# VH-VL binders against p04169: the designs that were tried, part 30

Target 1, 76 residues: p04169
Amino acid sequence: GLPDGVEDLPKAEDDHAHDYVNDAADTDHARFQEGQLCENCQFWVDYVNGWGYCQHPDFTDVLVRGEGWCSVYAPA
Short names: E, the ipSAE of ESMFold2; O, the ipSAE of OpenDDE; V2, 0.75 times the mean of E and O plus 0.25 times the DockQ between their complexes.

## First folded at step 21 (VH-VL; framework fv_retifanlimab)

Design x2 (at its last look DockQ between E and O 0.94; V2 from the best seeds 0.00; counts 0 for: pae E 3.4 > 2)
Fold by OpenDDE, look of step 21:
Order: C-alpha cells, then structure tokens, then sequence
Structure x2 (fold): chain C 76 residues (1-76), chain A 123 residues (1-123), chain B 111 residues (1-111)
C-alpha cells in the first residue's frame, strides 16, 4: 500500500534510478518491451493523476509516473 | 540448456558484405536482447550493437551505424548481423552474446556467448 | 566513449598465488550505489566467460576464489589463489552508457 506521507513525495526525474524514464517511450534500454509500464509493474501502487508509488527500495523517496519505465520492471 | 550456435567462417573481399547468424536455443528467444561483439586477432573486444528480438529495436555503436544491420527471425530463434562495405580492419571473430540481468539489482550482463565466427577480409 | 584501462597488461604468477587485476575507467561508471562494471575470462579459441557483474556479484558457477570490488572509476578483480585453469586473459566491461566498452585485457600467465 501507500506509505504515510506519500502526499509529500516529489515526482521522480528521469534517471532517478535503474534507468528510470517518466515516459517509457524515451528508453533506449535493451530489455524494454512494448507495453511495459510502471502502472503494470508488480511494484506499482496507484496514487493520483497518473502518478503512483513504487515499492522498490530505490524509489521509496519519490512518486513515479504510470507511463514510466525502469530496468527493474517486473510484470504484475 | 542455453546455447548459441553461430554460422561458419567467412572469407570476403573488401567492399563486400557478410551476414553472420546466431541460432539460439534453450530459452525464450524473444525475452532477451542479443548483442554482437567482435574481436580482431590478438586484440580486445568491441561492442557492435544489440537487438531486442521481440520489438525489433536495435542500438548500434555510432561507428557502425552506416554499415551494420542487426535482424532476427523469431520463427527460427536466429539473430543476424550484416556488415557491409567490408574493410581489412573488419577481420575479426564475431560473437553473439545474450544480455541477461539480475532480477533484484537490475544489473545487466552478457551471460551466454556463441562460439564465434571468423570473418576474414582480404584482397 | 568511456575508455577502460587495464593493468598490468601481463601478470606472471605461479599456482597458489594471489592475482590482483585493475580496471580504470575514464569516467565514473557508478550511480546511486550501483556500478555497471563486469569482468570476463577468455581462453584461447573460446568466447569470453562472465565472471562478475555489477562490480562485485559473482556469476553462478564461478569459483569463490574470484571476487570483484570497486566503484566510480577504479575496479579490481582478485583471484585469491590461482588454479592452473585460471591462467587466461581477463577483460573488464562497462555498461554504464553507450557505447558499451571493454578494457584491453590482462593476461594472467604462468611464471
């Protein structure tokens, strides 16, 4: 679930960790597959306005975009 | 078990083209990017590029952008590397290498390699 | 491109001795506690074999006498006690950014 204080988390910038991009279309990572998005990743917890919380340890300090992607993507 | 089997040695003239194949087995071909790396005789390793067999997306070293084409045939689980306008300095063993990763850390690495294909370019 | 410089070019040692191989990058290949550096072993007539990924993670099946360390620009591969089968060429590789690049290699040869 969402952590306490989620409303105070800043939005992740590109390259926050693990080659994160706010728009999956911007990645040039070899492992990216079409249709993979943060919002369908097993770490995803929906929050507000297309942004969510990523339960991966390296993203606990930010909000991530549903339409984003990173190299530790794991299908839900 | 994972296995990458490449096509046989090639001898070409300068200006010609060569197409090396890499047949994959023992895993889901479309789930892993395939890289191409070459090694000139007695020299180090040089990355050429990769292809994502599922999407067909490729990334090349800019050095090869005008001469290299990487493709796949998903029906036969085979990756191809074609190099055109061959030069003597293209003489090398060409390897295909599967790009895998650690699911927890996300670190990427080349875990399985083909046996290599010698391409000799000479007049 | 990121240039990887390996030293020494040749390392002559006897079985049982400790081998220390260096790989220096022209710029940092680390970020947020992660290092995109891998190590490979290559023997004549064979393709490279992965030993270490992420600077310090031993690949499955690789003997524990192999270890990797380092961050930023300086990385080390250590073989605690050389076995006869360890005499080979070792390459470092960075995957931090395109183009991927390899070091020139260190040849570990028998004294």
Amino acid sequence: as target 1 above (76 residues)
Amino acid sequence: QVQLVQSGAEVKKPGASVKVSCKASGYTFTNYAMNWVRQAPGQGLEWIGWINPNSGRTKLDQKFKDRVTITVDKSTSTAYMELSSLRSEDTAVYYCARESWDFYSGYDYFDYWGQGTLVTVSS
Amino acid sequence: EIVLTQSPATLSLSPGERATLSCRASQSVSKSGYSWMNWFQQKPGQPPKLLIHGASNLETGVPSRFSGSGSGTDFTLTISSLEPEDFAVYFCQQRYKYPYTFGGGTKVEIK
Scores: ipSAE 0.826, ipTM 0.940, lowest interface PAE 0.5, mean pLDDT 96
Fold by ESMFold2, look of step 21:
Structure x2 (fold): chain C 76 residues (1-76), chain A 123 residues (1-123), chain B 111 residues (1-111)
Amino acid sequence: as target 1 above (76 residues)
Amino acid sequence: QVQLVQSGAEVKKPGASVKVSCKASGYTFTNYAMNWVRQAPGQGLEWIGWINPNSGRTKLDQKFKDRVTITVDKSTSTAYMELSSLRSEDTAVYYCARESWDFYSGYDYFDYWGQGTLVTVSS
Amino acid sequence: EIVLTQSPATLSLSPGERATLSCRASQSVSKSGYSWMNWFQQKPGQPPKLLIHGASNLETGVPSRFSGSGSGTDFTLTISSLEPEDFAVYFCQQRYKYPYTFGGGTKVEIK
């Protein structure tokens, strides 16, 4: 679930951690596979307007883009 | 058991091209990037590039971008590296290496390597 | 691109001795507590074998006498007590930025 205070989290910038990008189309990471997105990742919790909360420890301080991607992607 | 089996040694003249194959078995070929690395005789290792076998996306060291083409054939689980306009300094053992990673930390590494393919370029 | 300088080029030691191998990067390969440095062993006629990923994470099946440490620009591979099979060449590799690069290697040989 969503943490208390999620409304106060800043939006992640590209390269926040683990080669994160706000748009999966922008990654040049070798592991990226078409169709992988934050919003279908094991760590994703939906929030609002295409932004969500990532439960991975290195992303608990930001909101991430649902159409984003990072190198620790895991399918739900 | 993961295995990467490469094509046999090649002898080429300067200006020719060579295409080295790397046949993968024992895992889902499209789930792991395939890298190419070379080693000149008595020298260290030099990364050439990778291909994502699922998407066909590649990344190359800029020094090779005009001479190297990396491809895959998904139906045979085989990766290929073609080097054109060969020079004597391209004489090396060419390796394919599978890129794996730790799920949680995201660290990545070459966990399995082919046996190597010697390419000799001589006039 | 990031240049990795390994030292010494050759380390002449006897079985049972401790080996300490250095790898220095021309710029940091660490970010947010992660260090993007791997170590490989290579014996003549063989492909490299991964020993350590992420500076300090020992690969399955690699003996515990191998360890890695360091962060930023300075990294160390240690072999606590050399066995006969450990006499080989060792390479560091960074994966922080493209292109991925390797050090020039340290040859560990019997004196």
Scores: ipSAE 0.368, ipTM 0.864, lowest interface PAE 3.4, mean pLDDT 93
ESMFold2 (binder alone), look of step 21: mean pLDDT 93; pTM 0.937

Design x3 (at its last look DockQ between E and O 0.66; V2 from the best seeds 0.00; counts 0 for: pae E 5.5 > 2)
Fold by ESMFold2, look of step 21:
Structure x3 (fold): chain C 76 residues (1-76), chain A 123 residues (1-123), chain B 111 residues (1-111)
Amino acid sequence: as target 1 above (76 residues)
Amino acid sequence: QVQLVQSGAEVKKPGASVKVSCKASGYTFTNYAMNWVRQAPGQGLEWIGWINPNSGRTKLDQKFKDRVTITVDKSTSTAYMELSSLRSEDTAVYYCARESWDFYSGRDYFDYWGQGTLVTVSS
Amino acid sequence: EIVLTQSPATLSLSPGERATLSCRASQSVSKSGYSYMNWFQQKPGQPPKLLIHGASNLETGVPSRFSGSGSGTDFTLTISSLEPEDFAVYFCQQRYKYPYTFGGGTKVEIK
């Protein structure tokens, strides 16, 4: 679920960790498959206005874009 | 068990082309990118490029982009690398290498390699 | 292109000794606590074998005498007590930016 203090987390910038991008269309990573998005990743917890919380340990300090992607993507 | 088996050694003349194959087994072929790397005799390793076997997307080092074609055949779980306009400096062992990933550790590296294919370019 | 410089070029050591191998990148290969630096071992006539990924994470089946450290531009591979099978060439690799690049290698040879 959403952590305590989620409302205070900053929004991730591109390259935050694991080749993260706020727009999946911007990735040139070899692992990317069309249709993969943070919002359909098993780590995704929806929050507000297209931002969510990623439960992956390396993203505990930021909100991520639902339309984003990173190289540790895991399908739900 | 994951295994990558490459085609046999090749001897070519300058200006010819070579196509090296890499047959994968023991895993879901389309879930992992396939990289090509070469090593000239007595030298270090040089990345050529990768292919995403599911989508067919590729990325190549710019120095090869006009001479290299990387493809896959999903039905046989086989990747191919074709290098054209061969020069003597293309003499090397060519490797395929699977790109691994791990959702929790963020591993993104070449975990399994083919046995290598020696390509010799001589007059 | 990110250049990786390995030093020393050759380490001549005896079994049981500690080996310390350096890899320096021309630009940072780290962001947000993750380092895109890997280490490989290669023996003559064989493909490279992965030892360490993400600068410090030991690959499954690699003995605990191997360890990696560093971030940014400065990385180290350590073999705490050399075994006969450890005499080989070791390469670092960055995967932070295209093109992916390797260091020139450090040969660990028996003294």
Scores: ipSAE 0.119, ipTM 0.776, lowest interface PAE 5.5, mean pLDDT 90
Fold by OpenDDE, look of step 21:
Structure x3 (fold): chain C 76 residues (1-76), chain A 123 residues (1-123), chain B 111 residues (1-111)
Amino acid sequence: as target 1 above (76 residues)
Amino acid sequence: QVQLVQSGAEVKKPGASVKVSCKASGYTFTNYAMNWVRQAPGQGLEWIGWINPNSGRTKLDQKFKDRVTITVDKSTSTAYMELSSLRSEDTAVYYCARESWDFYSGRDYFDYWGQGTLVTVSS
Amino acid sequence: EIVLTQSPATLSLSPGERATLSCRASQSVSKSGYSYMNWFQQKPGQPPKLLIHGASNLETGVPSRFSGSGSGTDFTLTISSLEPEDFAVYFCQQRYKYPYTFGGGTKVEIK
């Protein structure tokens, strides 16, 4: 679920961790597969306006974009 | 078990083209990017590029952008590397290498390699 | 491109001795607490074999006498006690950014 204080979390910048991109289309990563997005990742928790919380330890301090992607993507 | 089997040695003239194949088995071909790396005789390793067999996306070292084409045949689980306008300095053993990753850290590595294909370019 | 410099070029040692191999990058290959450096072993007539990924993670099946350390620009591969089968060439590789690059290699040879 969403952590306490989620409303105070800043939005992640590109390259926050694990080659994160706010737009999956921007990735040059070899493993990226079409259709993979943060919003369909097992770490995803929806929040507001296309942004969510990523339950991965390296993203606990930011909000991530649903249409983003990173190299620790795991299908839900 | 994972296995990458490459095509046999090639001898080419300068200006010609060569197409090396890499047949994969023992895993889901489309789930892993395939890299190409070469090694000139007695020299180090040089990355050429990769292909994502599922999407067909490729990334090349810019030095090869005009001469290298990487493709796949998903039906036969085979990756190809074609190098055109061959020069003597293209003489090398060419390797295909599967790009895997650590599921926890997401960091990638080349875990399985083909046996290599010697391409000799000489007049 | 990121240039990886390995030293020494040749390391002459006897079985049972400790081997320390260095790989220095022309710029940092670490970000967000992770290092994008790998180590390979290569023997004559064979392709490279992965030993270490992510600077310090031992690949499955690789003997525990191998270890990797370092961050930023300086990385080390250590063989705590050389076995006869360890005499080979070792390469470092960075995957921090394109193009991927390899070091020139260190040849570990028998004294």
Scores: ipSAE 0.854, ipTM 0.948, lowest interface PAE 0.5, mean pLDDT 96
ESMFold2 (binder alone), look of step 21: mean pLDDT 91; pTM 0.924

Design x4 (at its last look DockQ between E and O 0.83; V2 from the best seeds 0.00; counts 0 for: pae E 4.8 > 2)
Fold by OpenDDE, look of step 21:
Structure x4 (fold): chain C 76 residues (1-76), chain A 123 residues (1-123), chain B 111 residues (1-111)
Amino acid sequence: as target 1 above (76 residues)
Amino acid sequence: QVQLVQSGAEVKKPGASVKVSCKASGYTFTNYAMNWVRQAPGQGLEWIGWINPNTGRTKLDQKFKDRVTITVDKSTSTAYMELSSLRSEDTAVYYCARESWDLWSGYDYFDYWGQGTLVTVSS
Amino acid sequence: EIVLTQSPATLSLSPGERATLSCRASQSVSKSGYSYMNWFQQKPGQPPKLLIHGASNLETGVPSRFSGSGSGTDFTLTISSLEPEDFAVYFCQQRYKYPYTFGGGTKVEIK
C-alpha cells in the first residue's frame, strides 16, 4: 500500500533510477516492450492524477508516473 | 539450453553487402534483445547495435547508421545483420549476443553468444 | 563515446598466482548506486564469455576465484589463484550509455 507521507513525496525525474522515464515512449532501452508501463507493473500502487507509488527500494522517495517505465519493470 | 547459431564465413569484395544470420533456440526469442558485436583479427570488440525482436526497435552505433540494418524473422527465431558498402576494415568476426538481465537489479548483460561469423573483405 | 583503458596489456603469471586486471573509464559509468561495467573472458577461436556484470556480480557458473570491484571510473577484475584454464584475454565493457564500448583487453599468459 501507500506509505505514510506519500503526499509529501516529490515527482520522479527522468533517470531517477534504472533508466526511469516519465513517458515510456521516451525510452531507448533494449528490453522495453510495447504496453509496459509503471501502472501495470508489480510494484505499482496508484495514488493520484496518474501518479503512483513504486514499491521498489530505489523509488521509495518519489512518486512515479503511471505512463512511465524503468528497467526493473515486472508485469503484474 | 540457450543456443545461438550463426551463418557461415563470407568473402566479399569492397562495395558489396553481407547479411549474417543468427538463429536462436532454447528460449522465447521475442523476450530478449539481440546484439551484434564484431572483432577485427587480433583486435578488441566493437558493439554494432541491438534489435528487440518483439517491437522491432533497433539501436545502432552512429558509426554504422548508414550501412547496417538489423532485422529479425520471428517465425524462425532468427536475427540478421546486413552491412553494406563493405570496406577492408570491415573484415572481422561478427557475433550475435543475447541481452539478458538480472531480475532484482534490472542490470543488463550479454549472457549467450553465437559462435561468430568471419567476414573477409578483400579486392 | 566512453573510452575504456585496460592495464596491463599483457600479464604474465604462473598457475596459483593472483591476477589483478584494471579497467579505467574516460568518464564515470556509475549512477544511482549501480555500475554499468561487465567483464568477459575470451579464448582463441571462441566468443567472449560473461564473467561479471554490474561491476561485482559473478555470473552463474563462474568460479568463485573470479571477483569484480570498483565504481565510477576505476574497476578491477581479480583472479585469486590462477588455474590453467584461466589463461586468456579479458575485456571490460560499459553499458552506461550508447555506444556501448569495450576495453582493449588484457592478455593473461603463462609465465
Scores: ipSAE 0.849, ipTM 0.944, lowest interface PAE 0.5, mean pLDDT 96
Fold by ESMFold2, look of step 21:
Structure x4 (fold): chain C 76 residues (1-76), chain A 123 residues (1-123), chain B 111 residues (1-111)
Amino acid sequence: as target 1 above (76 residues)
Amino acid sequence: QVQLVQSGAEVKKPGASVKVSCKASGYTFTNYAMNWVRQAPGQGLEWIGWINPNTGRTKLDQKFKDRVTITVDKSTSTAYMELSSLRSEDTAVYYCARESWDLWSGYDYFDYWGQGTLVTVSS
Amino acid sequence: EIVLTQSPATLSLSPGERATLSCRASQSVSKSGYSYMNWFQQKPGQPPKLLIHGASNLETGVPSRFSGSGSGTDFTLTISSLEPEDFAVYFCQQRYKYPYTFGGGTKVEIK
């Protein structure tokens, strides 16, 4: 679930960690596959307006875009 | 068992082209990027580029960008690297290498390599 | 591109001795506590074999006598006690930025 204080987390910028991008279409990462998005990732928890919380340890300090992607993507 | 089997050695003259194949087996071909790396005799390793077999996207070292084409045939699980306008300095063993990664850290690395294909360019 | 300089070029040692191999990058290959440096072993007529990923993470099946350390621009591969099969050439590789680059190698040979 969503952590306490999620409403205070800043929005991630591109390159936050693990080659993160706010728009998956912008990645040039070798292992990106069509259809992979933060919002269908194992770590994703919905929040609001297309932003969510990523449970991966290196993203606990930010909100991420549902249409984003990073190199530690894991399918739900 | 994961296996990458490359095409046989080739001898070429300057100005010709060569196309090296790398047939993959033992895993889902489209789930892993395929890299090409070369090694001139008695020298170090040089990364050429990769292809994502799922998306068809490539990334190339810019020094090869005008001479290298990397492709895949998903139906045969085979990757290809074609190098054109060959010169003597292109004499090398050419390797394909599968890109793998650690899910938690995101580190990536080459976990399986083909046996290598010697390309000799001599006038 | 990021240039990797390995030293020494040749390391002449006996079995049982400790080998220390250095790899220095022309710019940092670390970000946010992660170091994008790999180490490979290569024997004549064979493709490279991965030993270490992420500067210090030993690949499965690699003997524990191998270890990696370092961050930023300075990295070390250590073989605590050389075995006969360890006499080979060792390459570092950075994967921080394209193009991926390799060091020139350190040949570990029997004296």
Scores: ipSAE 0.157, ipTM 0.812, lowest interface PAE 4.8, mean pLDDT 92
ESMFold2 (binder alone), look of step 21: mean pLDDT 90; pTM 0.912

Design x5 (at its last look DockQ between E and O 0.87; V2 from the best seeds 0.00; counts 0 for: pae E 2.6 > 2)
Fold by OpenDDE, look of step 21:
Structure x5 (fold): chain C 76 residues (1-76), chain A 123 residues (1-123), chain B 111 residues (1-111)
Amino acid sequence: as target 1 above (76 residues)
Amino acid sequence: QVQLVQSGAEVKKPGASVKVSCKASGYTFTNYAMNWVRQAPGQGLEWIGWINPNSGRTKLDQKFKDRVTITVDKSTSTAYMELSSLRSEDTAVYYCARESWDFWSGYDYFDYWGQGTLVTVSS
Amino acid sequence: EIVLTQSPATLSLSPGERATLSCRASQSVSKSGYSYMYWFQQKPGQPPKLLIHGASNLETGVPSRFSGSGSGTDFTLTISSLEPEDFAVYFCQQRYKYPYTFGGGTKVEIK
């Protein structure tokens, strides 16, 4: 679930961790597959306006974009 | 078990093209990117590029952008590296290497390699 | 491109001795607490074999006598006590950014 204080988290910038991109289309990672997005990742928790919380330890301090992607993507 | 089997040695003239194959088995071919790396005799390793067999996306070292084409045949689980306009300095053992990753850390890495294909370019 | 410089070029040691191999990058290969340095072992007529990924993580099946350390631009591969089968060439590799690059290698040879 969403953590306390989620409303105060800043939005992640590109390259926050694990080659994160706010737009999956921007990745040049070898492992990326079309259709993979943060919003269908097992770490995803929806929040507001296309942004969500990522339960991965390296993203607990930011909000991530649903249409984003990173190299620790795991299918839900 | 994972296995990458490459095509046999090639001898080419300068200006010619060579196409090396890498047949994968023992895993789902489309789930892993395939890299190409070469090694000149007695020298170090040089990354050429990768292909994602599922999407067909590729990434090349810019130094090879005009001479290298990486492709796959999903029906035979085979990756190909074609190098054109061959030069003597292209003489090397060419390796295919599967790109895997650690699920916990997310680190990507070359875990399995083909046996190598010697390409000799000589007049 | 990021240039990786390995030293020494050749390391002559006896079985049982400690081997320390250096890899220096022309720029940092670390970000967000992660170091994108890798180590490979290569023996004659064989492809490289992955030893360490992410600077310090041993690949499955790699003996514990191998260890990696470092961050930023300076990395070290250590073999605590050399076994006869450890005499080979070792390469570092960075995956911090494209193009991926390798060091020139260190040959660990028997004294």
Scores: ipSAE 0.832, ipTM 0.939, lowest interface PAE 0.5, mean pLDDT 96
Fold by ESMFold2, look of step 21:
Structure x5 (fold): chain C 76 residues (1-76), chain A 123 residues (1-123), chain B 111 residues (1-111)
Amino acid sequence: as target 1 above (76 residues)
Amino acid sequence: QVQLVQSGAEVKKPGASVKVSCKASGYTFTNYAMNWVRQAPGQGLEWIGWINPNSGRTKLDQKFKDRVTITVDKSTSTAYMELSSLRSEDTAVYYCARESWDFWSGYDYFDYWGQGTLVTVSS
Amino acid sequence: EIVLTQSPATLSLSPGERATLSCRASQSVSKSGYSYMYWFQQKPGQPPKLLIHGASNLETGVPSRFSGSGSGTDFTLTISSLEPEDFAVYFCQQRYKYPYTFGGGTKVEIK
């Protein structure tokens, strides 16, 4: 679930961690497969306006974009 | 048991092309990127590029942008690297290398290499 | 592109001695606590063998006498006590930015 204080988390920028991009179309990572998005990742918790909370330890300090991607992607 | 078996040595003249194959076995071919790396005799290593075998997406070092084509044949689990307009400085051993990763850290690394294919470009 | 400079070019040492190999990157290859630096060993006529990923993570089957350290631009591979099979060429690689690049190598040879 959503943590206390999620309302105050800053939005992630590209390259926050693990080759993160706010738009999956921008990745040039070798492992990316079409259709992979943060919003269909195992770690995704939906929040608001296309931003969500990622449960992966390296993303708990930011909101991530649902249309984003990173190299620790795991399907739900 | 992961295996990468490359095609045999080639001798070519300047201006020709060469196509090196890398036959993969022992794993799901489409789940792992395949990289190509070369090494001139007595010299260091040079990354050429990778291909995602599922999507066909590639990334190449700009040095090779119009001379290298990397492809796959999913039905035979084989990757190919073709280098055109050969020069004497393209003489090298060409390696394929499978890219694996650590899930939590996201580090990617070359875990298996082919045996290498010597390409000699001689006038 | 990121240039990796390895030093020294050659280490002439005896078995049992400590080897310290340096790799300096022209710009940082670390971000968010992760370092995209890798070490390989290569013997004549063989493909490279991965020893260390992520600057300090020892690959399975690599002896514990090997260790890696560093962050940012300065990285070190250490062999605490050289064995006969450790005399080889060692390469660093960065995977922070394309194109992925290798250092020029350090040859560790018998004194």
Scores: ipSAE 0.459, ipTM 0.874, lowest interface PAE 2.6, mean pLDDT 93
ESMFold2 (binder alone), look of step 21: mean pLDDT 90; pTM 0.910

Design x6 (at its last look DockQ between E and O 0.89; V2 from the best seeds 0.00; counts 0 for: pae E 2.9 > 2)
Fold by ESMFold2, look of step 21:
Structure x6 (fold): chain C 76 residues (1-76), chain A 123 residues (1-123), chain B 111 residues (1-111)
Amino acid sequence: as target 1 above (76 residues)
Amino acid sequence: QVQLVQSGAEVKKPGASVKVSCKASGYTFTNYAMNWVRQAPGQGLEWIGWINPNSGRTRLDQKFKDRVTITVDKSTSTAYMELSSLRSEDTAVYYCARESWDFYSGYDYFDYWGQGTLVTVSS
Amino acid sequence: EIVLTQSPATLSLSPGERATLSCRASQSVSKSGYSYMNWFQQKPGQPPKLLIHGASNLETGVPSRFSGSGSGTDFTLTISSLEPEDFAVYFCQQRYKYPYTFGGGTKVEIK
């Protein structure tokens, strides 16, 4: 679920952690597979306007873009 | 059990090309990037590049960009590296290496290596 | 590209002794608490074998006498008590930036 105070979290910038990108098309990571997005990752919790909360410990301080990607992606 | 079996040793003249194969077994071939690394006799290791076998995407060290082509055949679970315009300095053992990762940290590392293919370039 | 300098080039030691191998990077290979440094062992006629990933994480089946430490630019592989099978060449590798690079190696040999 969404944490208390989610409305106050800043939006992540590219390279926040784990090679994160706000647009999956921007990754040059070897493991990226087409169709992998934050919004279909097991850590994803939907929030608003294409932003969500990532439950991975290294993303608890930011909102992430649903069309983003990072190297700790895990399918839902 | 994961295995990477490479093609046999090659002897080539300067200016020729060589194509080394790496047949994978014991895992889902398309789920892991395949890397190529070489080692000249008595020297250290040099990364050449990788291919994502599912998408066909590649990344090469700029030093090799104009001379190396990395490909896969998904139906045979085989990766290939072709090096053209061979010089004596290209004499080395060429390895394929599977890239694995840790889901929690996102670290990547080469967990399985082929046995190596000696390519000798001499006139 | 990031240059990795390993020292010493050769360690001559006896079984039971402690080996300390250094790897220095020309620029930081760490970000956000993660260190993108791996260690490999290589014996003659064999491909490299992964020992440690992420500076300090032992691979399955690697004996606990091996350990890794360091961050930023300075990294260490330690073998607390050398066994006969540990006499080999050891390489560090960074995976922080393309192109991925290896150190020149440290040969650990029987004195």
Scores: ipSAE 0.434, ipTM 0.876, lowest interface PAE 2.9, mean pLDDT 93
Fold by OpenDDE, look of step 21:
Structure x6 (fold): chain C 76 residues (1-76), chain A 123 residues (1-123), chain B 111 residues (1-111)
Amino acid sequence: as target 1 above (76 residues)
Amino acid sequence: QVQLVQSGAEVKKPGASVKVSCKASGYTFTNYAMNWVRQAPGQGLEWIGWINPNSGRTRLDQKFKDRVTITVDKSTSTAYMELSSLRSEDTAVYYCARESWDFYSGYDYFDYWGQGTLVTVSS
Amino acid sequence: EIVLTQSPATLSLSPGERATLSCRASQSVSKSGYSYMNWFQQKPGQPPKLLIHGASNLETGVPSRFSGSGSGTDFTLTISSLEPEDFAVYFCQQRYKYPYTFGGGTKVEIK
């Protein structure tokens, strides 16, 4: 679930960690597959306005975009 | 078990083209990018590029952008690297290498390699 | 491109001795606490074999006498006690940015 204080988390910038991009279309990572998005990643917790919380340890301090992607993507 | 089997040695003239194949088995071909790396005799390793077999996306070293084409045949789980306008300095063993990753850390690495294909370019 | 410089070019040691191999990058290959550096072993007539990924993660099946360390621009591969089968060429590789690049290699040879 969402952590306490989620409303105070800043939005992740590109390259926050693990080659994160706010728009999956911007990635040039070899492992990226079409259709993979943060919003269908097993770490995803929906929050508000297309942004969510990523339960991965390296993203606990930010909000991530549903349409984003990173190299630790794991299908839900 | 994972296995990458490459095509046999090639001898070419300068200006010709060569197409090396890499047949993959023992895993889902489309789930892993395939890289190409070469090694001139007695020299180090040089990355050429990769292809994502599922999407067909490729990335090449700028050095090879005008001469290298990487493709796949998903029906036969085979990756190809074609190098045109061959020069003597293209003489090398060419390797295909599967790109995998650690599921916990996300670190990427080349875990399985083909046996290599010697391409000799000489007049 | 990021240039990786390995030293020494040749390392002559006896079985049982400790081997320390260096790889220096022309710029940092670390970000967000992660280092995009891998190590490979290569023997004559064979393709490279992955030893270490992410600077310090031992690949499955690789003996524990191998270890990797470092961050930023300076990385080290250590073989705590050389076995006869460890005499080979070792390469570092960065995957921090394109193009991926390899070091020139260190040859570990028997004294």
Scores: ipSAE 0.809, ipTM 0.938, lowest interface PAE 0.5, mean pLDDT 96
ESMFold2 (binder alone), look of step 21: mean pLDDT 91; pTM 0.924

